VHH binders against q07589. Designs and how they scored, part 8

Target 1, 356 residues: q07589
Amino acid sequence: MSRILVIGAGGVGVITALSLWLKKESDVSLVVRSDYDRVLKHGYTIESCDYGRLEGWRPHHIYSSVEDAASAADNQGYNYIVVTTKNIIDGPVNSRVSNIIRPVLEKNKELHGPQLTTHILLVQNGIDIEKEIWAEFPREQYRYTVLSGIQLIGSTKIGSGHISQVGQDHLSCGAFDPQDAAAIQAANDFVRMYSNEGQNFVEFDPRVRYSRWKKLLYNAAINTSTALVGLDVPRCLEFGVNKKSTEIEVFHPAMREIIAIAASEGIIIEEEFITMFTEITRKKVFKPSMCVDCEKGQLMELEVILGNPIRIAKRNGVATPTLSILYNLLVLVQAKLKERKGLLKFDEKTATLVDE

## First folded at step 1 (VHH)

Design s2 (framework vhh_8fcz_2)
Fold by ESMFold2-Fast, scan of step 1:
Structure s2 (fold): chain B 356 residues (1-356), chain A 129 residues (1-129)
Amino acid sequence: as target 1 above (356 residues)
Amino acid sequence: QVQLVESGGGLVQPGGSLRLSCAASGFTFSSYAMNWVRQPPGKGLEWVSGISGSGGSTTYADSVEGRFTIIRDNDKKMVYLQMTSLKTEDTAVYYCAKSETYTVEWYGDSLTVTYFDYEGQGTQVTVSS
């Protein structure tokens, strides 16, 4: 059956592996990093609103690295690579998606050449996340497709080897290249393998770029603003001048800029979504993932959520005053986080960034 | 072009039952989740129940769990809400709503939320003695 490698063992990745495993129509491998020793010895404890309670659960195979997974495949290879890790383009070189998947793509090419097509499913936020893969792996040399996964799920790792899922598992899967028939077929096949009737909700996404731009109305306006100020959404809205300045002067302008950028590519997003995205979390006390990342001292998905949209805007002549201010201030926040982690060094005597 | 028409509301006594219907047109019905939302007198809209496009998954607000049942018939393009053990607090205008689901981030993972693309005209339910 299909051999599937899931990279990333957070809440999303573990539930992805579980759903595929429960269906019994694929051979599932999971790359587990920080929790590897615990999971190898005791398996996962899973508390799922959709899939029930499991103790000692393991997918068919567990590996501590992508390199180990590629080597252990013998000459069978992988039909799907599912990437659920955060996409931090400006982070360490080894964290780039193209570098993460490279060992598997090279091994599949070496052992199977044109006889095996590898389907790369990116379950990650942002726009243009597929472009580095197309740039690094020319299609005349490699046989692959790139698929988009938007996993609508409330799943978190609450301890080593312990996953809690309280929001329903909803996955939409489609092709980044809408003209790639093989990618469309692979996405439909993945939907069938992932689907567990009565337990999850899975659908094919015929409009990947539209779906990603639409999601950016929330991510580029609200995740970014909350990360910058360290407040949850309701506090951002209530603490604004006259309880209005945040939505009128920050959220709405940022969202309108995203709509304008999408329109410059021929993708129309309805204006009503500005109101919808502002209102859906007005009374829900939570912090978006970028805000949580910043507070935990973890690097943010800054480039795929703001950097890439702004670069598209510049290319197409779209003004982005609000998004650009948010981006440039968050670049400084990201640099502060990198400095704390030892990834950037500043010389206080010369007042200069130490390059390299 | 999208049209949702609710019916079946009325005056009922506490403890009674009522069945609401929603006739949908103008879109590919089986491709969208459908919901019931209500607006009590002098209050905002509150979500009551949802059903997936295939009908394989249903969800309910805590206030109606065990008392209400949502059903769909994709061949007839209909959504129903079967209400039992009605209480005075269930008095509201009930709306059928076509929805989309989005993920927003929650504590470093994700929060699944549903919003309403389109709402119907509503049907009044009054529960009183």
Scores: ipSAE 0.000, ipTM 0.184, lowest interface PAE 14.8, mean pLDDT 86

Design s3 (framework vhh_gefurulimab)
Fold by ESMFold2-Fast, scan of step 1:
Structure s3 (fold): chain B 356 residues (1-356), chain A 125 residues (1-125)
Amino acid sequence: as target 1 above (356 residues)
Amino acid sequence: EVQLVESGGGLVKPGGSLRLSCAASGFTFSSYAAAWFRQAPGKEREFVSAISSGGSTTYADSVKGRFTISRDNAKNSLYLQMNSLRAEDTAVYYCAASPSDWEELLYRSEDYDYWGQGTLVTVSS
């Protein structure tokens, strides 16, 4: 039985742990932060469109920190590390994915050496998110694979230990390196362990980079724009000039720029997805995750959704006028959030950013 | 064993200065956010200052401009330099550490996993 550590106890992470637990093919550990005491005493209250209503639910193991989970790893270690936290590469150093997983990866290496290959599944938005892990953990010292999880799910934490899922659990799992046979096998094994027939939809993803660029049509155009203005998608569309300017002058141009960047590296995204992603929430009063993050005062997944695409565009000679304006304005929004959290300091006497 | 041990507390006159230290052991301190909280007699525990693993700092409004938080990862230590002390700064000061909530700084005591036993600071003439 595979031993799986899920890091991130938000809506996505808790439902991920639940699906694995319900399948009964893995030993599931969950890292729970702010809700730890409540969950330890009372479990989770879950209202799921796929899995039903559960009271007092717990995975097999619960830990208050990643370090505690790593320290509690017995002689068998962890086969999978599933990271469902937001990927904020411009945030605090301790929140970087490589630093979050380091205690577990070091402990797995210590316990099993070359016998255990650790499969790191990133259930996170964005492009080039795997590169930090490859850079930080040399393969001669660590045995691991990096897997991509693209989850289209509407799941939120609505109270301490309380999860509400109203959008179907749809997961695509594949290998970031399409030539890595071990990663491909690990992804297929995860799909099998995650699948609950009649309750969720999960599939092996043979084209990880294509799938990530495709999802960026929505994230880079709509998550970003809504975050800037603090409006849900239908309001953005209806409040536009003649009820048309938002989609024609903002959403569609941003989406076309993403398509052009993907094309510059040999990946063709069908034009029909511009229409599909514009329509998917047009009549649903829904605030995308980046908009919700801003409203809660939480840092945004800015670099993996806009920064990395724009850097690829510059390298490949692709013009990004719409994405660049969105990015540079959101950099200011991100700085405002960082200042409020004490992660950035401004000296009003000198009118300068304090370099720390 | 995870431990946080505070030191440097004592009696100081109004307008004076004190430096608190916190020694961390039993965990990878450099990967943790760290904070100072205080509890005055008859009051709830309140936030004073926090520092991320990367060195970014935040302060309660009541201490901004007077207190400076810093860390030395090589020594597994956290510091609080307290200047221009006032009678209302009298409290037991606690060192706290969190593996972080991955996305935000912690302002509530219940969000911290590791705590010291506290060091008393008395500001009195």
Scores: ipSAE 0.000, ipTM 0.102, lowest interface PAE 20.6, mean pLDDT 86

Design s4 (framework vhh_7aqx_2)
Fold by ESMFold2-Fast, scan of step 1:
Structure s4 (fold): chain B 356 residues (1-356), chain A 127 residues (1-127)
Amino acid sequence: as target 1 above (356 residues)
Amino acid sequence: QVQLQESGGGLVQAGGSLRLSCTTSGFTFSSYAFSWFRQAPGEEREFVGAISGSGGSTDYADSVKGRFTISRDNAKNTFYLQMNSLKTEDTAVYYCAAGDLSEYWRYLTSPEAYDYWGQGTQVTVSS
């Protein structure tokens, strides 16, 4: 039986754990932080368009920290680490993905050495998110693979221990390194364990980097713009000048810049996708995750959605006027959020940023 | 080697019903999303309805909502369009289409997003 640790108990993480638990092919552990006491005593209340209404649900195991989950693994270890937390590169050091997963990788190495390969599935937005893991954990010292999970689910935590899912659970799972046979096999195995026929849609992704660039057409243009202004997608479209300026002057130019960056790496994304992505949400009152994060006072996935694409563009000589304006304005929004959280300090008497 | 073939078209009187079938071969049926499109004389090809790969989601053009129903039978590698309360405006060549669509594409109304197409079947609704 595969042992799977899900890190992150937001809307995505809880539904991920539920789907695995319902399939009955894995032993599911979930790391729950702020809601730990409530969930331990009362379980989750889940309202799912795919899985129905559940009261008092809990996975096989619940832990309050990754460290506790790693320690509790005893002689078994974990076959999969599913990371559903937000990837905030410019946030606190302890929130870096490499630091989050470290206790599990160290414990698996101690318990099993070369007998256990740990499969790290990143169910997170953005491009180049796997590179930190490869840099931080040399493959000579650690046995692991890195897998990509792309999910458009529409699942939100609406209260302590309460999850609402209104968009279908659709997961694409593949290997970041398309030449890594072990990663390809692990991705296919995860697809089988995750699949609940008639309830969700899950598929193996043979072209991870293509799929991630494609999703960035939406994330880098629409998630970013909505986060900056605090409006849902239909309001952004309707409130534009002549109900056209948002899509013509903001969304479409940003999407074209993403297409140009992908093309500079040899990945072709058809221009038609610009219209398709804009139309999908035109009449659906929907606030993307970055907009919701900003409204809750939480840091945004800024660097993996805009920072990394812009850095690739600069390296490859691609112009990004629209993405760069969005990025630099959102850097200020991110700084405002950091200041409110005490992560950034400004001295009003000298009118200067306090450098630490 | 992938083939889509429509059947069930024909002449029907206004207010009548007709069921179109699309039989498929050469791919894993359950993995694909399916749609129906139609093209009236002198008009562009327009979306009619779609069913997701899981079968859990359906979408319809406003002009046919409540009158048309799309369904699939994975065991028979066939999907259907049940057309009720037919109007003369429904007269068109009906095409079935299949695509390995991501979730961002599952409600796509663009013909260009589909990899496989049938040859079309004529539906004529007489007044």
Scores: ipSAE 0.000, ipTM 0.175, lowest interface PAE 17.2, mean pLDDT 86

Design x1 (framework vhh_7aqx_2)
Fold by ESMFold2-Fast, scan of step 1:
Structure x1 (fold): chain B 356 residues (1-356), chain A 121 residues (1-121)
Amino acid sequence: as target 1 above (356 residues)
Amino acid sequence: QVQLQESGGGLVQAGGSLRLSCTTSGRTFSSYAFSWFRQAPGEEREFVGAISWSGGSTDYADSVKGRFTISRDNAKNTFYLQMNSLKTEDTAVYYCAADRYSLYWGEYDYWGQGTQVTVSS
């Protein structure tokens, strides 16, 4: 039976743990932070369009921290680490994905060495998110693979221990290194363990980097713009000059820049997706995740959605005028959020950033 | 995983009505959002209407508002496009589509084979 640790108890993480638990092919552990005491005592209330209504649900094991989960791994370790937390690489150092998973990966290495391979599934937005893990954990010292999870689900935590899922559970799982046979096998194995016939959609992703660039057509153009202005997608489109300036001068140029960056890496994204992604949410009155994060005072996934694409563009000689202006304005929004959280300090007497 | 099959197309005189049906296979019908698209000869495919997974929200292209109604019947794994006051400009191949991704992202990966609607003057 595969031992799986899910890190992140938001809407995505809890539904991920539920799907694995319902399949009965995994020993499921969930790291729960702020809701730990409530969930340990009363379990989760889940309202799911795919899985129905559950009361008092809990996975096989619940831990208050990754360190506790690692300590409780005993001599068997974890076969999979599923990371569903937001990837905020410009946030606190301890929130970096490599630092979050480090206790588990070190424990697995110490207990079993070359006999246990740990499969790290990143269910997170963005591009180049796997590179930090490869850099921090040299393959000659650690046995692991890195897997991509693209979860296009509408699942939110609406109260302590209360999850509402209104969009279907759709997971696309593949290997970040398309030549890594072990990673490909692990992704296919995860798809099998996650699949609940007739209740969810889960598929193997043979083209991880293509899929991530394609998703960035929406995230880098629309999540970013809505976060900057604090408006839902239909309002952004309707409030534009002549009800056209937003899509023609902001969304479409940003999407074309993403297509050009992907092309500079040899990945072709069909131009018809520009129209498709613009139209898909034109009449859906909701705020994308980056906009919601900003409004809740939470740091945005700015670097993995805009920063990394722009860095790739600069390296490959691709112009990004629209993405760069969105990025630099959102850097200011991110700084505002950091200041409000006490992570940034400004001296009003000297009118200067306390630069450390 | 999901198969879509359109029915109900045909030849109709201007001012007439047609009801298109799209029957789906699979156990996840109730979790899907569904849409109708159409494509006239020499034109690009255009959006016609959509219905949310719960049936609580519907959306329409401006050109068909007030004339077309989309609905779903979860017990029959079928969704419909009721087309009234048809115009010659409505002549097109009509496709049904299922949103296999979450409501927040949206992407139509499952498409029917299309059904021809011809409106004569």
Scores: ipSAE 0.000, ipTM 0.138, lowest interface PAE 18.2, mean pLDDT 86

Design x2 (framework vhh_7aqx_2)
Fold by ESMFold2-Fast, scan of step 1:
Structure x2 (fold): chain B 356 residues (1-356), chain A 124 residues (1-124)
Amino acid sequence: as target 1 above (356 residues)
Amino acid sequence: QVQLQESGGGLVQAGGSLRLSCTTSGFTFSSYAFSWFRQAPGEEREFVGAISGSGGSTDYADSVKGRFTISRDNAKNTFYLQMNSLKTEDTAVYYCAAETGYWSFYEPSEYDYWGQGTQVTVSS
C-alpha cells in the first residue's frame, strides 16, 4: 500500500486526502497546522458536491507538522508527498517548498531497508515550480521524482475543521520531465489511487508544461489584475472604459504575452483560449485566489505566476510590456504585505528601506 | 567563508573556443546550483547558463544555446562553462554565481554568492 503524505490542510489538501482515503488504495497522512486540536478531537466536517456530507472525518493519520510526520514514518517512509500549500518563493525561507519537504526527504534517506523513491506531487500554481526541488536535492543523495498536479476544484476552508467544495474535483497529474519513465509511472499510479468513478475526474497529463502555460493565461492576466485593484472579475470587466478597456488593454495583451513566451519554448497555445478564459468568470462574482490572498493580508504567489514567466521571456528575447507593469506594481503590493507582517522595515526619517 | 574564483578567460578569435572554470570553497558543493552570468561595458549582468544542484538540469540563454555547455565536477568543487563558436558579441566579463533553496537562474539579484569575474574578449 502506498504511503502518502499530504502537506497543506486548506480546501484543496483536505479534499485530496479525502479522495485518496475513500479509494482505499493508500495509507493517507495529513499535516494539519492551525486546525490540529479541533480536527484531532472532532475530525473534519466536509460538504462536498462530489463526495457528499461527512462529519467527524479523518484520514488514517494526522500530524501537526511535517517534522512530526517524517519522524512517525519509522522504517517505511513515504512513497508520495503531495504539496498543496501556497508557493511563495519570495516569502520566509522556512515556508519554501524545498524546506517544507526536506524533513521527509532526509528521513527517507536515513531509513533502514530498501531505498524509497519519493514522488513529490506539486498541486500548486505557476511555472518552473519543480526547478527549486531539482536544485536543492542532489540526485547522488536523494531518490525522488517531481510530479505536476493541476486542479480546477473550488474548495474552501470556511471554518476550523470545516471544508466546503463546489464544482467537480478535476485533477490532471503528470511528470514535469516528460522523458522520466519513473515519474510517468508514478503519475499514472497516483491517478489510479485518486480516481473515484462517478465522483471525480482525474487524468494523466502527458503535456505538463503546456497545461501550466495554458492555465497562466488566466492566472497571469486575471488573478494578477484583480489582486492589484481588489475587485472581482465581473467588476473589472464592467468598470473598464466603455466596458471594454480591461479585456482589450489589460487581460488580452497579458494573455498574448504568455502565449508568446510559451511559443519561445516551442509550446503553442491556441488563441481561442484568450476568449475562453476571459468569458468563463465574466458573469460569476468571483475573486481569484491572488486577490483573496491580498485582501486577507497574505503574501501572493507572485513569483511563480509572473516572476518566472517574465524571467523566461527576458532570457528568450520576448517583450512583456503588460506583464512587466503588472509584476512591478504587484511587487509593491507584496512589499506592502511584507511590511505589514514585519518581514520588511522602512525608516520614515531617512525615507529608505532598512536593508536586512 | 564561501568563495568562488573564475579562471580560463582571455583573448580568442571569432569561431574559437574557451573553457571557464569556477573553483569553490567554504561550503558543501553538492548542495548548490551554479550559474554563469556576463556583463558587457555599460550593460546589466545577463544570464548565460545554469546547472542544478542535482546536475540533472541545465538551462541556457537563447543567444548561447548549442554553443555553450555548463558542467560540474563535485569531486573537484568546480563547475565549468565550455564556450564554442565564439562571436564578437560574446565579449564580456563572465561571473560565476551560486545559490541554494530557490531556483531562479535568470536574475542576478537572486544569487547569494559571486566570483570576481573573468574577462573574455573575442576579436574579429
Scores: ipSAE 0.000, ipTM 0.125, lowest interface PAE 19.5, mean pLDDT 85

Design x3 (framework vhh_7aqx_2)
Fold by ESMFold2-Fast, scan of step 1:
Structure x3 (fold): chain B 356 residues (1-356), chain A 123 residues (1-123)
Amino acid sequence: as target 1 above (356 residues)
Amino acid sequence: QVQLQESGGGLVQAGGSLRLSCTTSGFTFDDYAFSWFRQAPGEEREFVGAISWSGGSTDYADSVKGRFTISRDNAKNTFYLQMNSLKTEDTAVYYCAAGSTYLFEYSDEYDYWGQGTQVTVSS
């Protein structure tokens, strides 16, 4: 029976834990931070379009921190670590994914040595998100694989210990390294453990990097642009010059740049996806997650959505005029958010950034 | 600090009307979208209707389209749900909420919630 630790108790993380718990093929632990006391005493109230209504629900184990989960007296180690938190690599160092999971990997190594392989499933946006894990945890010292999770789900926390899911639970799970047989097997095993026939949709993803580049057509063009201007998608499209400039001069050029970067790696994305992603929210008053994060004063997933694509483009000789302007303006928006959170300090007397 | 308070609930006969109000304080009203949800005994909390931060667009659950109307009054920091042609199946606790109306990505959809107000529709 697999032991699974889910990190992140937002809408995605809680539904992930619930699906695994309902299948009864794993021992499920969930890291719950702000809602810990409420959930410990009363459990979760869940309103799910896929799983129905649950009152007082708990996974098998609940911990208030990753450190506590790793150090628990009854901890036998974890076969899977599922990370559902935002990936903000330009945020505080202790919030980086490698630092979040480090206590679990160190404890698994200490307790089990080479006997336990830990499968790290990143249910997060962006490209090259696995590379930090490989860089920080040399494979000769740690036994693990890195798996990709792409979620298309509308699940939100609507109160303390209260989750509302109105969009279908659709997960694509695959191996970041397509040559890693152990990772491929672990992804297939996760798909089996997550699948609840007639309730959710989960599939093995044989082309992780393709799937991630394809999703970036929306994230790198539309999440970014809406975050910059604080408008929903229909307003961005309608408010453009002649109701055309936003899609023709901003969205489509950004998407074409993403297609060109993917092509520089040998990955072909059909041009029809530009139309599909532009149209999918044209008639819905919808603010993408990056726009909502910015409006709530939360740091954006800037580096994994724009920074990493632009760095790949520079390495491969691909021009990114539209993505680079979006990125450099959003760097300023991110700095404004960091300043408001006390993570960045500006001295108005000298008119200079206070360097650490 | 932040408060959402429902009023206008109660007992009404089938075919009747009620107007629910949600009065807000402690945040910038004009920057928020608003929604109504309801929860009947033994059922999931369900979406009823939403109004955008500009007031220029509204969305409704299929079960209430043509019968319910959502509106907002920025001068009073209040938004409303006008319920007409009430049916017994509309009996529920009604909650007001402030936040985003997005559906396709993870994050908190609604930042603030009221305590709920009971609506009972008799035969």
Scores: ipSAE 0.000, ipTM 0.163, lowest interface PAE 16.8, mean pLDDT 86

Design x4 (framework vhh_7aqx_2)
Fold by ESMFold2-Fast, scan of step 1:
Structure x4 (fold): chain B 356 residues (1-356), chain A 123 residues (1-123)
Amino acid sequence: as target 1 above (356 residues)
Amino acid sequence: QVQLQESGGGLVQAGGSLRLSCTTSGRTFSNYAFSWFRQAPGEEREFVGAISSSGGSTDYADSVKGRFTISRDNAKNTFYLQMNSLKTEDTAVYYCAVDYTGLWYSTDQYDYWGQGTQVTVSS
């Protein structure tokens, strides 16, 4: 039986652990931080459109930290590490994905050496998110694969130990390196272990980079714009000049720039997805994750959603006027959030940023 | 935002050694990967070496492997390039760069660069 560690106990992570647990093909461990004491005593209350209502639910194992989960793997190791946390590259050092997973990778290496390959599944937004892991863990020293999880799900933690899922659990899982046979096999195995017929939709993704660029049509245009203005998607569309300026002058130009960047890498995204992604939430009063993060005073996934695409564009000679304006304004919003958290200090007497 | 300043360049005889330093000011030093690039007269900037945010991973251009070593000291907000067995072909202006995304192979991946420090290797 595969041993799976899920890191991140937000709406996505808890539903991920639940789906794996319900399938009964894996031993599921979940890292629960702020809600640990409540979940340990009472379990989770889950209200799911796919899985129904559960009271007192818990996975096979619960740990208060990644370090504790790694230590508890004495003589056993983990076959999969599923990372569902926000990927905030410009945040504190402890928030870097490579630093989060390091205790587990080191413990797996210690316990099993070359006999265990660890499959790292990144259920996170953005492009080039796997490259930090390639850079930080040389493959000659560590045996692992890196897998992409693209999740289209509406799942939120609405209270301590309380999850509400109102959007279908739809996961696509594939290999970041399309030539890595072990990663392809691991992705297919994960799809099998995650699949619950009639309850969720999960598929193997043969084109990870295509899928990630395609999702960025929504994330780089709509998550970003809504975060900047603090409005839900329907309000952004209706409040525009003549109820058209937002989609015509902001969303569609940003999406076309993403398509142009993908094309510069040889990846063609069909123009029809501009219409699809604009329409998919036009009449759904909800705030995308980046907008919600900003309103809660949490740092945004700015670099993986806009920073990395813009850097790729610059490298390949693609103009990004709309994405660059959105990015540079959101850099200021991110700095405001950092200042409020004490991660950044401004000296009002000299009108200068104080050294960290 | 990060500001970078190189030091340690100069004139050295072939076969000699130099240690370049790059000191950073600004935000979280330990959260960044760092790279060295160089530009010889009349040439484009080329990659020399890189070190990950943890210091657990390093990479080098083939022309300098075995001769150059990159390291970091998070307590001093400084990273280094130790250059041994220097050759006349190593003559260039050396630049340090920070990449908060961890991507280090292309000059286009870096938003923050130092001013550069001249290294001249005489025969």
Scores: ipSAE 0.000, ipTM 0.112, lowest interface PAE 19.4, mean pLDDT 85

Design x5 (framework vhh_7aqx_2)
Fold by ESMFold2-Fast, scan of step 1:
Structure x5 (fold): chain B 356 residues (1-356), chain A 124 residues (1-124)
Amino acid sequence: as target 1 above (356 residues)
Amino acid sequence: QVQLQESGGGLVQAGGSLRLSCTTSGFTFSSYYFSWFRQAPGEEREFVGAITSSGGSTDYADSVKGRFTISRDNAKNTFYLQMNSLKTEDTAVYYCAAPRGYSYWLTPSDFDYWGQGTQVTVSS
């Protein structure tokens, strides 16, 4: 049996662990931080449109930290590390994905050396999220693959140990490096272990970079705009000038800029997706994840959704006037969140950022 | 056929300056972004800097930021690496490179077109 460590006990992470657990083809460990004591004593209460209602549920193992999960490995190691946490590049250094997974990757290396290949599955938004892993863990020193998980699910933690899933569990899993045969095999194996026929939809993704650029049509235009103004999607569309300015002057230009950046890399995204993504939530009172994060006072996935696309655009000579305005305004929103968390200090006496 | 050719390498004292040039032929110069890489003896090729097709944006490895400047002249089908405040650690064979098309890349294996390399030696 594959040993799988799921890092992140939010709506996505808990449902990921549940799906793997229900299939009974893997040994599932979950890292639970703030809810650890409650889950250890009482398990999870889950209300799922796919999996039904469960009370007192827990995976095979729970740990309060990644370090504890790594230390508890009993000469078996972990075959998969599934990362479902927010990817906040501009956050604290210890929150970087490479630093989060490091204890597990080091322990697997210590226990098995090159004999165990660790499959790192990033179930996170954004583009170029795998490059940090490749940069921080030289392939000559570590045996691993990096896999992409694109999740189209509506799952939220509504209380301590309480998960509500409204949108279907739909996962696309593939290899970031399309030439890495081991990664392709690992992705197909994960699809098999995750699949619960008649309950979820999971498929192998042969075009990871295409899929990630395509999802950015929604994330870079709509998640960002809604986060900036604190409104759900239907309100953003209806409140626009003549009920049209939001989609015509904000959403569609941002989406076209994403299409142009993808095209600069040789990836063609059909223009019909602009209409599809604009319409998909037009009549659903829904706040995207970045909007919810901002309202909860949590840092946003700003760099992987806007920062990295804009950097690629600059390198390839693609103009991004709409994305750049959204990005620079959200940088200020992110700074406000960092200040409230004590991560940034401002001296009102001198009107200066402390330690410029 | 497509060719990239470096020039301007040589021996220089620490703290000195060198300007490398890369002349290109056989493809549409203005359509490509260009990069400089270097390789020290016994080490892998590493990224040094890049410039976009328009010349409107540049990127550098952290080890050379503030010391090296990349520029291009589309009319002359040539791009440059101005190296200032050279250190002994900068000693390497320097390569100019272009990817297939317009995509940005950081790893040597992702580049399709390479020059022959020019030696830069920085003595203490």
Scores: ipSAE 0.000, ipTM 0.101, lowest interface PAE 21.0, mean pLDDT 87

